# Ledger of designs, part 318: VHH binders against o26223

Target 1, 191 residues: o26223
Amino acid sequence: MKLLWTSQHIKVTVHIDGKVSKMDVLEAIKTRRSIRKYQDREVPEELIDKILDAAMCGPSAVDERPWHFIVVRNREMLEKIPEVHPYGAMVKDAPVAIIVCCDSSLEKIPGFWVQDCSIASQNILLAAHSLGLGAVWTGVYPLEDRVEGIRRLFSIPEHVIPFSVIPLGYPAENPGTRDLFDPDRIHLEKW
Below, E stands for the ipSAE of ESMFold2; O stands for the ipSAE of OpenDDE; V2 stands for 0.75 times the mean of E and O plus 0.25 times the DockQ between their complexes.

## First folded at step 22 (VHH; framework vhh_7nfr_2)

Design AB42 (at its last look DockQ between E and O 0.53; V2 from the best seeds 0.00; counts 0 for: pae E 2.5 > 2)
Fold by OpenDDE, look of step 22:
Structure AB42 (fold): chain B 191 residues (1-191), chain A 124 residues (1-124)
Amino acid sequence: as target 1 above (191 residues)
Amino acid sequence: QVQLQESGGGLVQPGGSLRLSCAASGFTFDRYDMSWVRQAPGEGREWVSWISYGGKDTWYADSVKGRFTIARDNVKNTLYLLMDSLKSDDTAVYYCARDAFDLYGEFDSPFDYWGQGTQVTVSS
């Protein structure tokens, strides 16, 4: 049994058999932070599977489920991502990255794929955090430079749109907690 | 050392045009998104425009949309702001800023370096 320290000093117990202690969903949401520093430690495939499972559990417009996921572990490829994503420097330091993509041919209602892929991306972040990993959402879409860069790098067909790049790893930083609640953003019955 | 130096500001009449330039040095210019930020007297800094590292993507504040054009020359390490149809409300110090973080970052400031600024005054 290993104790992993996540951001905000959350202890996640990782069992030798690969089982991870459960984190409450509200806790996961509240304590999740972008993690850009990772330990020199591999992420087990089982955890990636769990994360991807979570990524596919979100709702989508008319259940279109337009998402595809590229799991990248190859060091050479990880090291190339920063070349087309200037703010993706941390990707080269991650043991794995997930590229969330939209297959436009699966889109049933125009435009909702952005929401669908956003939900998937967020679920990846939350799932990662709940499993004692750190992750960060690096934006690709709708930036053309990044979209085309990632497309070329991973030979993504034209009808598939890279949406986000999410590096994952065991966290090597603790950004601390944030209080983001703002009652001024809450309106009752009307604006 | 990262350096940003703005130029091209001045006094112009309403409806006039200016072109601002920002000379960048001390970093790999074509690997950073860049922005123009302005600050009017007594006001906070306003994000005016943004351009991606490759120049394919741009953003404009609603206040300047349709009037301003951001551009860059990655060979010359220069950022530009073409300002047309200038208004009195455009009077401000204009700063060139290097974007520091991804749009989905959780940071206090999206910029890490700024120029000294160039004064733009729009007055009759």
Scores: ipSAE 0.545, ipTM 0.811, lowest interface PAE 0.9, mean pLDDT 90
Fold by ESMFold2, look of step 22:
Structure AB42 (fold): chain B 191 residues (1-191), chain A 124 residues (1-124)
Amino acid sequence: as target 1 above (191 residues)
Amino acid sequence: QVQLQESGGGLVQPGGSLRLSCAASGFTFDRYDMSWVRQAPGEGREWVSWISYGGKDTWYADSVKGRFTIARDNVKNTLYLLMDSLKSDDTAVYYCARDAFDLYGEFDSPFDYWGQGTQVTVSS
């Protein structure tokens, strides 16, 4: 019996375990609140990268992934947002804001981009919260004045639709948690 | 100090028309969405209509849709409500209100400032 010995390259994946102190996903969902007051403290680019990575993890209609994100750190630009958004006063005090947009040229099924960008927006809120940041979703779409104003301010092309503006920073307030569970909204088997 | 002053109310017959005005001061009027809200005798306050800060977006309660028109003049800092085809059910004090009604912000209150109101009475 003649045996041939073949060199096998085995991929060795090194797991570097460290103690991780991070928020459980159910805790994050239950404890996230809209935060409108921020510390005078910069948010590292690394955290914004993690938040945007999370934003892009959401499902989308037929995997169309229509979203684009504008990261705004420039103080002059942040201070102009309230000029075109009546409830964006806290944005001028935020160290950074993320504008969630839809590129309509990426739609595969018309109109589902709203759900897609909503998923991305919520993922931003949850990721920020899990990283010790506070954020708030300020609405843009479908209000024409807000859409036009944000598009003009940030030179957004006509085929791109600004959906939401999300200021974020280290929180300077704690509104507490809410108990919103309502059993009357639950229907077993039928309405 | 934010000030909102309504005018133009009065007594009118069913089917008649009125034009309400609200003079705004103490804030940058063209940076705020605005609403009309009414309170009928013995009832709570009922939202009537809303207009965006630039005037491009409007919403109406079903009870007034097709009969009322909200408008604003951002040069004169004035909010308007044109009321046509008035019914007895429209009898109320009408208030101009500044919206704190953001879409997703988890707000506790929809309005942060109110006028003193103007009485509209539709009788016969």
Scores: ipSAE 0.431, ipTM 0.770, lowest interface PAE 2.5, mean pLDDT 88
ESMFold2 (binder alone), look of step 22: mean pLDDT 81; pTM 0.816

Design AB43 (at its last look DockQ between E and O 0.59; V2 from the best seeds 0.00; counts 0 for: pae E 2.2 > 2)
Fold by OpenDDE, look of step 22:
Structure AB43 (fold): chain B 191 residues (1-191), chain A 124 residues (1-124)
Amino acid sequence: as target 1 above (191 residues)
Amino acid sequence: QVQLQESGGGLVQPGGSLRLSCAASGFTFHRYDMSWVRQAPGEGREWVSWISYGGKDTWYADSVKGRFTIARDNVKNTLYLLMDSLKSDDTAVYYCARDAFDLYGEFDSPFDYWGQGTQVTVSS
């Protein structure tokens, strides 16, 4: 099945009164796109708080909740991220970025932190989208150069692993929606 | 202008070795991940190998694992592909490519710039 690119305009109606129209969860999931262009507009702290709240609401292995979040608004730091993240160029244009990290000391079962931080990262993306923001997941882990780069840049201790960098902002692009449903990927009872 | 120029290709016997080079210019080389891609006659392009901007991370296609080594010299702005134990199936045009993808990106192509390619022919 060919990915049908539907040009459906995601109408994110940002009401002037700060009330963001609520998307249902399926709508948020289906209409979310990576946004790499942002308006010259600040993201209110309230929205970041909501996003971070959402980020912490996902499940984790044995409820280990290994995640930490670095909220970056400093322009200088945002501008430095691309130096250690080759595909993080858009971060310099974002008003804010969230770095999702794992505190390995909180890990109860080895290896599941990747899933935990992935869930957190995805929740950030979905929450951002539902709030009328655009975001993109820029992978850090497991690439050593990027992990070390981000670690050094933000003075992240050795037991803490940077996982993803997620720039956020009001979107300055509308890439449309994708139909990614593929029935060939669904197997009933057996492969 | 971004430029990538491959060299080092040629005719080699099975079991032989070659070293490909890619000279990069027109961009900050050490800030980009790089890849080798090859295209055999009548076939599509195959992603052969990848190296991170700092050179600490590498990837290889299963078809070349254990035989090929990707490396880079960020001072010389050069990407390398060391090819050992070459097989007839390795015959292709080899391209140096600048990576343009993030791991969770929604790009049409993972690469934004390519060289002209260098021909590698493995034949007895």
Scores: ipSAE 0.530, ipTM 0.805, lowest interface PAE 0.9, mean pLDDT 90
Fold by ESMFold2, look of step 22:
Structure AB43 (fold): chain B 191 residues (1-191), chain A 124 residues (1-124)
Amino acid sequence: as target 1 above (191 residues)
Amino acid sequence: QVQLQESGGGLVQPGGSLRLSCAASGFTFHRYDMSWVRQAPGEGREWVSWISYGGKDTWYADSVKGRFTIARDNVKNTLYLLMDSLKSDDTAVYYCARDAFDLYGEFDSPFDYWGQGTQVTVSS
């Protein structure tokens, strides 16, 4: 009874904490960093839902919305990703990964799906950050070896193109903020 | 334990050809992207070419496009650089390197292992 009371009480307190993220959007953009070390802690389904909702809020070419998302939580599958992605070693240590894909049958303007899926991928990174999670964009497209490897591993059909693999979890590192503003990249009126 | 051993360098006349080899051991070669990097006397290192772990994707520096070909043999664990139409500007020590570059990630270092290099000298 005592153990059940304590366990139930702790879980209820966590869920009714009432804390919401109030991170300013400019702060989120400026402070987001690639996170490759994660706590051994589950990411609730509710947070993944919020992240994917944000991913789908991005603009797309002629509103084509070509994106699909594979949510990977299975430990065995996460551990296989490094076999087909040489720089995805942190994926096996993440509690969850999201694979951003393009369904080419939804494409209305040839080739703009790359911009569309890039927007969705960046929104995943920002949303995860705003919810107290860390993530990193590991590249798949346009490298043929990675595209074919990920497609094979997750049984992705030929008309669907895996674009990125994004592991995420509660961060176990803090790389700090950067100041990357470079005024030499700004041209007024002309090049 | 990771070892990269370059060979095939030497003295060659302008317009000549060479084939560089890099024998890899101590790691699962076919799971890693690889690069060639060169360093001319008194200069910094210059990236030359890159090949994906399965060999299907290749990139070249503009200075060598059309003249150099990168290749790999994942059965023999060997990386190659086929150099044609050599000119004096190609004189350098050539290194093979295991690539740590990740797309859209934030880099600390592009290469985590490399060999001792092989000298290529193009002289008239």
Scores: ipSAE 0.472, ipTM 0.791, lowest interface PAE 2.2, mean pLDDT 87
ESMFold2 (binder alone), look of step 22: mean pLDDT 81; pTM 0.815

Design AB44 (at its last look DockQ between E and O 0.70; V2 from the best seeds 0.00; counts 0 for: pae E 2.7 > 2)
Fold by OpenDDE, look of step 22:
Structure AB44 (fold): chain B 191 residues (1-191), chain A 124 residues (1-124)
Amino acid sequence: as target 1 above (191 residues)
Amino acid sequence: QVQLQESGGGLVQPGGSLRLSCAASGFTFSKYDMSWVRQAPGEGREWVSWISYGGKDTWYADSVKGRFTIARDNVKNTLYLLMDSLKSDDTAVYYCARDAFDLYGEFDSPFDYWGQGTQVTVSS
């Protein structure tokens, strides 16, 4: 059984056996959309592993790799996330969520962990999309309400900062693609 | 039905102070980030201030930073904007707005509901 996800420009074929058609990196970047509706279908562990592998392949400041990942599949926990992250309502409908965290003790240079975790988060989104999954970046840091909420919920130690919550699942919506290219944002040699 | 009703606007002299209120109803107020947005005559809407659903996080436009304070009472379902050291440039209709989406949403507007606005006029 093949599940075909057709966007306006991209056809992603997902095989039940876990084989997924590959899309090139530019296609993944250009066609990725935030997905907040998911099918009632489990995400295979193999796909999560691939996503996490991708998440760890991004650069980090002086190669500090400060990121940690909490993979959440427990239904009760997924349902609790919206209680501390109201705009993460879709998390309760996802079969899995990844919480990207920073271990501050791994920082070599202060402050760059935000970029590092952002890169990791974006790679999660891109990888998910390339694998025929939908995902959305729900911001946690730097919002104290959300940071503390997620921290308490998952018993995250003080030196570890929850950065983002990314629900993932097979998409149950197709928001289409957008052309976001803006030549007015490009400056040659100088502003 | 979601309702937002602003109040507290008026005429004030430069250097004066006002406190705006926004009464929220028809939704769980404590679950939504809230914003103040203003529109001066002939100008576009300007995002003035933001407060998280729990009230721990705030943001201010540079134009109002240090002068305005956003606050909320989740028990009273009320959003506030304390405006001190008012300037003529602060003259605008001030709107209470409910944040509809998370920060990384791909939406045309971050707000889904607005009040009718309250007029603030700063003039000598």
Scores: ipSAE 0.432, ipTM 0.767, lowest interface PAE 1.1, mean pLDDT 90
Fold by ESMFold2, look of step 22:
Structure AB44 (fold): chain B 191 residues (1-191), chain A 124 residues (1-124)
Amino acid sequence: as target 1 above (191 residues)
Amino acid sequence: QVQLQESGGGLVQPGGSLRLSCAASGFTFSKYDMSWVRQAPGEGREWVSWISYGGKDTWYADSVKGRFTIARDNVKNTLYLLMDSLKSDDTAVYYCARDAFDLYGEFDSPFDYWGQGTQVTVSS
């Protein structure tokens, strides 16, 4: 439901029906897998809004929030991504992709944007999974060939750094859950 | 048919140098990241070096950093490994390998095609 006011006091609120997802946080973390096959089915704009809201809920260094997101639905643009990303072939088959970027003009502490954009990227994966979607994080930064290729393709300015490309859609595969717990990685009190 | 053929191996004294080549055919070489992998006698395979499809990014295993240089010529479809300051521990069969999967993609194996290898032997 939208509320529209006069130009002097414009408050636009876009609400998605308020039912909370039933997926437990630990379940989402444990069961999320990289999904590279998607149904021929559109992803509603409202789900993308929820995913991007989740992406922006992450902590960032000194609350700098350096992230920007490019939402790509155009078929021709999606089909061009493999030309500049050798492992982005599944992106051409996705109904939508999200490109996570850093705007370096928003950095308050140099160099921490990588952690910030990593947090946003993981939140996208988890939120998509909790909404019944599948996604995969395809790497861009820090590889110069990929950074330049994606920047060129999407007309991203030089002060903005493309970090990741995340195709997503309703899954057409189920790779299953993995048990990756390794107690040898846990050190009590000291190394 | 994807083909990778290594050459340039041989016998060399410690401290010497060699240049390995890998001729690629049957695929668009310039669209793939590439690696060198080696296998010493009685050992498992050890990743050595990696280069991005455009050649702008390179990575090296700690054991060879500062001594080896990876390069590629996308016009001649050839991958190179320049090996300097060779040590006896560098003795191995060296394989050219094509990377198949992205860094974060949760794959069982990162390589889909391998060469037959070229022997490098460092001995006094």
Scores: ipSAE 0.410, ipTM 0.758, lowest interface PAE 2.7, mean pLDDT 88
ESMFold2 (binder alone), look of step 22: mean pLDDT 81; pTM 0.818

Design AB45 (at its last look DockQ between E and O 0.87; V2 from the best seeds 0.00; counts 0 for: pae E 2.6 > 2)
Fold by ESMFold2, look of step 22:
Structure AB45 (fold): chain B 191 residues (1-191), chain A 124 residues (1-124)
Amino acid sequence: as target 1 above (191 residues)
Amino acid sequence: QVQLQESGGGLVQPGGSLRLSCAASGFTFSRFDMSWVRQAPGEGREWVSWISYGGKDTWYADSVKGRFTIARDNVKNTLYLLMDSLKSDDTAVYYCARDAFDLYGEFDSPFDYWGQGTQVTVSS
């Protein structure tokens, strides 16, 4: 059984080992965990394309879509990320990382790009999970040291703001599901 | 062997100043965010301040903002807390702590290593 890929893969279901990868959206949201250990296994470009398509499906303030994505597979570049990101150690072991960025020239309403890029980042995590991959959101913005370090490392121009670094790969750990529902956070009608 | 060694505590009158130091060894200090955490007698631990690995980002608890300054010297591998305008409510054991997880991490504890603490007592 072979993975089928085309230049129009967004319209084509990708089969993995003869099985259609399906997950209910509520299941994906509830079972997604941060994964920091990865198999030594390449992530096909086709899966990255599906993940980035999902990233761009999120709503954005006045449809500004301020996001850009840097796909990093180069081993030397991945190994340098821990030099500028205190908690990026797992990135050196990931087969690929996605850097979510804001192009401030696309911003239509000041200050909403953070929400926009957060939505894109979460969609990356959910899409990766639904495809049998593990990922983790490592924070960059709003920490100046991290923003400047990542910008320098990847030659990101000054009007582009690196928001998050998301390493991903086939998981080599299973941290299990958490029960985080808290009824005290729910207010009916009023505070 | 990660080691964090606080010093500089003591007895001070209200309105006084102290400078706490934390000597770090056993890890690449300049690659980690660091915090000060305090524990008053009979109380739980209270986060005080945080500084990013390069020193460009700092955060403070509301109770100390404007009075305390966190700093680091990555050449000397030392974390500092400059404490001005001390109040009796600042009386506590002050701990140097290494941050364990990223902003969006899913860990049980935000800190993985602690110092032994240094006592600060503000009394007339």
Scores: ipSAE 0.422, ipTM 0.766, lowest interface PAE 2.6, mean pLDDT 88
Fold by OpenDDE, look of step 22:
Structure AB45 (fold): chain B 191 residues (1-191), chain A 124 residues (1-124)
Amino acid sequence: as target 1 above (191 residues)
Amino acid sequence: QVQLQESGGGLVQPGGSLRLSCAASGFTFSRFDMSWVRQAPGEGREWVSWISYGGKDTWYADSVKGRFTIARDNVKNTLYLLMDSLKSDDTAVYYCARDAFDLYGEFDSPFDYWGQGTQVTVSS
């Protein structure tokens, strides 16, 4: 059984056997949308592995690779995330969530971990989309309430900073595509 | 039904102080970030201040930074805005708003519910 998800311009075919049609990187970037509704369908571990592999392929400052990932499938835990993340309501409906964290002990140059974890998070989103999944970046850092909430919930040590929570699942919505190109944001040679 | 009701507005002289309150009902107040938004006559709505659901995180517009303090009492389901050193430019209707946006969300509006507003007039 092939599940075809169509955006206005892109059809992603997801095979039940785990085979997914290839999506080029520009297409993935341009057609990716935040997905907050998910099917009642499990995400195969193989796909999560691919997503995590992608998450770790991004650059990091001086190759510090400070990221850690918590893969959450436990229903009880997923249901608790919204309690400490006000806008993470969709997490309870997702079959899986990835929490991107920074291990500060791995940081070589201070402050760049935010960029590193952002790259990792974005790669998760893009990879998910390319694999026919929907995801959304729910911000944790730098909001102290959310950081501390997630920390407590998942017993994350003090030297590790939760950065983002990304629920994943097969999409149950199609928000369409947006044209976000703005030539006014492009400056040639100087501002 | 979600309800937000602002109070505490009024007429004040420049340099004066006011405390606005917003009574929230119809939802779990402690699970929502909240904001103050103001609209001056003939102007668009300006995001004034934001506070996280737990109250640990706050944000202020540059125009009010150092003068205004946002706070909340989750037991009382009340949002506050302490306004000090008020200026004529602070004259506006002030609205309490429930945040509906996430940092990386794709939302049409950052807020989903608003109060009726309370008038703040700063005039000599």
Scores: ipSAE 0.479, ipTM 0.784, lowest interface PAE 1.0, mean pLDDT 90
ESMFold2 (binder alone), look of step 22: mean pLDDT 81; pTM 0.819

Design AB46 (at its last look DockQ between E and O 0.81; V2 from the best seeds 0.00; counts 0 for: pae E 2.4 > 2)
Fold by OpenDDE, look of step 22:
Structure AB46 (fold): chain B 191 residues (1-191), chain A 124 residues (1-124)
Amino acid sequence: as target 1 above (191 residues)
Amino acid sequence: QVQLQESGGGLVQPGGSLRLSCAASGFTFSRHDMSWVRQAPGEGREWVSWISYGGKDTWYADSVKGRFTIARDNVKNTLYLLMDSLKSDDTAVYYCARDAFDLYGEFDSPFDYWGQGTQVTVSS
């Protein structure tokens, strides 16, 4: 596997069943779907590292890079996440989950951390997809119950805000692709 | 089997108040976000209010904000909607719905189970 970074493109070469697969950034974006069913197959650490590398390559406000990542492989912990995240049921079936967090002490400009962590989360999804994995973004912030639930579960300090939980695994479903382009959402020069 | 049963609807004058209840069974109520949805005659379903599984987070449609209060009792497996300052436009069948809302999900519907609904009529 090789990850190539350019100023405008991300290309990932993935070996799947002895074949090299390449996916460019546009393909990854357009073909990515939320995957909530996973194979009973472990995700190699190498792939997680690549995903996390991608997660940290997004822009952030004034380069504050406020993100932290909790990689969860412990089965017991994965099984507990749904207890504090009602729509995280699939997490219990995933071999791994990444919890994206914001360290508020790293914020240089208040409020942009949401964007920063969103970018990181999306990059996780895209990278996962490009690597032949399935993932889903389960929102934590700004829901207080979920934030506090995840915080307690993982002993996250008060100055760190859990933002998203992203289970990952080899996909056991294929929801297909969608055409989401809507020209009515495009305005030229003015609204 | 998941069951949701609404109650508390009725006829009320404008400016009046009602309290709707939804009795939930067949699932772990405390682990699910819940919503109220209403449907007026000839209209589509309108998402009215949402409450998180722990009750700490709530949402209201602009049309009911400041007038309605959503609450839940996880011990009683009951969802509530307190409706104050009722208007004629609030006339609808009100449904309790189990929320399937994934903020970043790709679901066709934000709800997976519904009650039978309770009629609320606001009329002078």
Scores: ipSAE 0.510, ipTM 0.801, lowest interface PAE 1.1, mean pLDDT 89
Fold by ESMFold2, look of step 22:
Structure AB46 (fold): chain B 191 residues (1-191), chain A 124 residues (1-124)
Amino acid sequence: as target 1 above (191 residues)
Amino acid sequence: QVQLQESGGGLVQPGGSLRLSCAASGFTFSRHDMSWVRQAPGEGREWVSWISYGGKDTWYADSVKGRFTIARDNVKNTLYLLMDSLKSDDTAVYYCARDAFDLYGEFDSPFDYWGQGTQVTVSS
């Protein structure tokens, strides 16, 4: 039996995009390094959007998704971060930084926001790396001086907790990969 | 030129107390976390205590917890270690050190500048 089909042409508009490559997940995890030196080159807003999309893909406790992100590109603000973060010196040279925060009003169970924001922070590092960027996680929480300093600098309200500051940019260094696998950390069936 | 100078060491009986000081210059002291580190004769260096740049966060090694108190005066650019209930095992050269790398560092050395050290001797 023959069926009559109407021919339909679906036009897909294709543009030649910029040079964006994909990286295998295991490769990204194994080759990501903390990058503290950046080229004098802007990071397109599109790449920041992709990174934050990836950050929000992580699981969270009872799907509470407590994270908020502050994207900092203003030079004056970036240059002030070292005043309140002892290890934030590279931030003044970064074209952009992302501050990962917890909105405590979104918590469903106490204290699990730390795991949630850690997942988001690591996803930012991996996504940046996969897009040809370098980044480093600078710690804020649980150090009270850093939490209060970052909160004050960025006018973060009291119910919001800054967790990490992640400067990023096109890398100007290549520290190479490390072999950190340690089979003594693996316990079969019991401790 | 970054400079750290310890003082206040000396000879003390077991159960005694000492107060160490570290004068800092050549950098913005109030923007750096600081540590005390000690080295007993013939041994490697042992981290003792840490204080955040604003003084609100402190950590102690288990061996000194409850006996030692770290403090800082950001007006006088001075780091302190108040040592109580001293034991013979506390005998060491004590150094103040400036912390260089963050909590999630991928380097194997956490300090970039050290003082000259001050000797603490607890009589057996």
Scores: ipSAE 0.458, ipTM 0.785, lowest interface PAE 2.4, mean pLDDT 88
ESMFold2 (binder alone), look of step 22: mean pLDDT 80; pTM 0.810

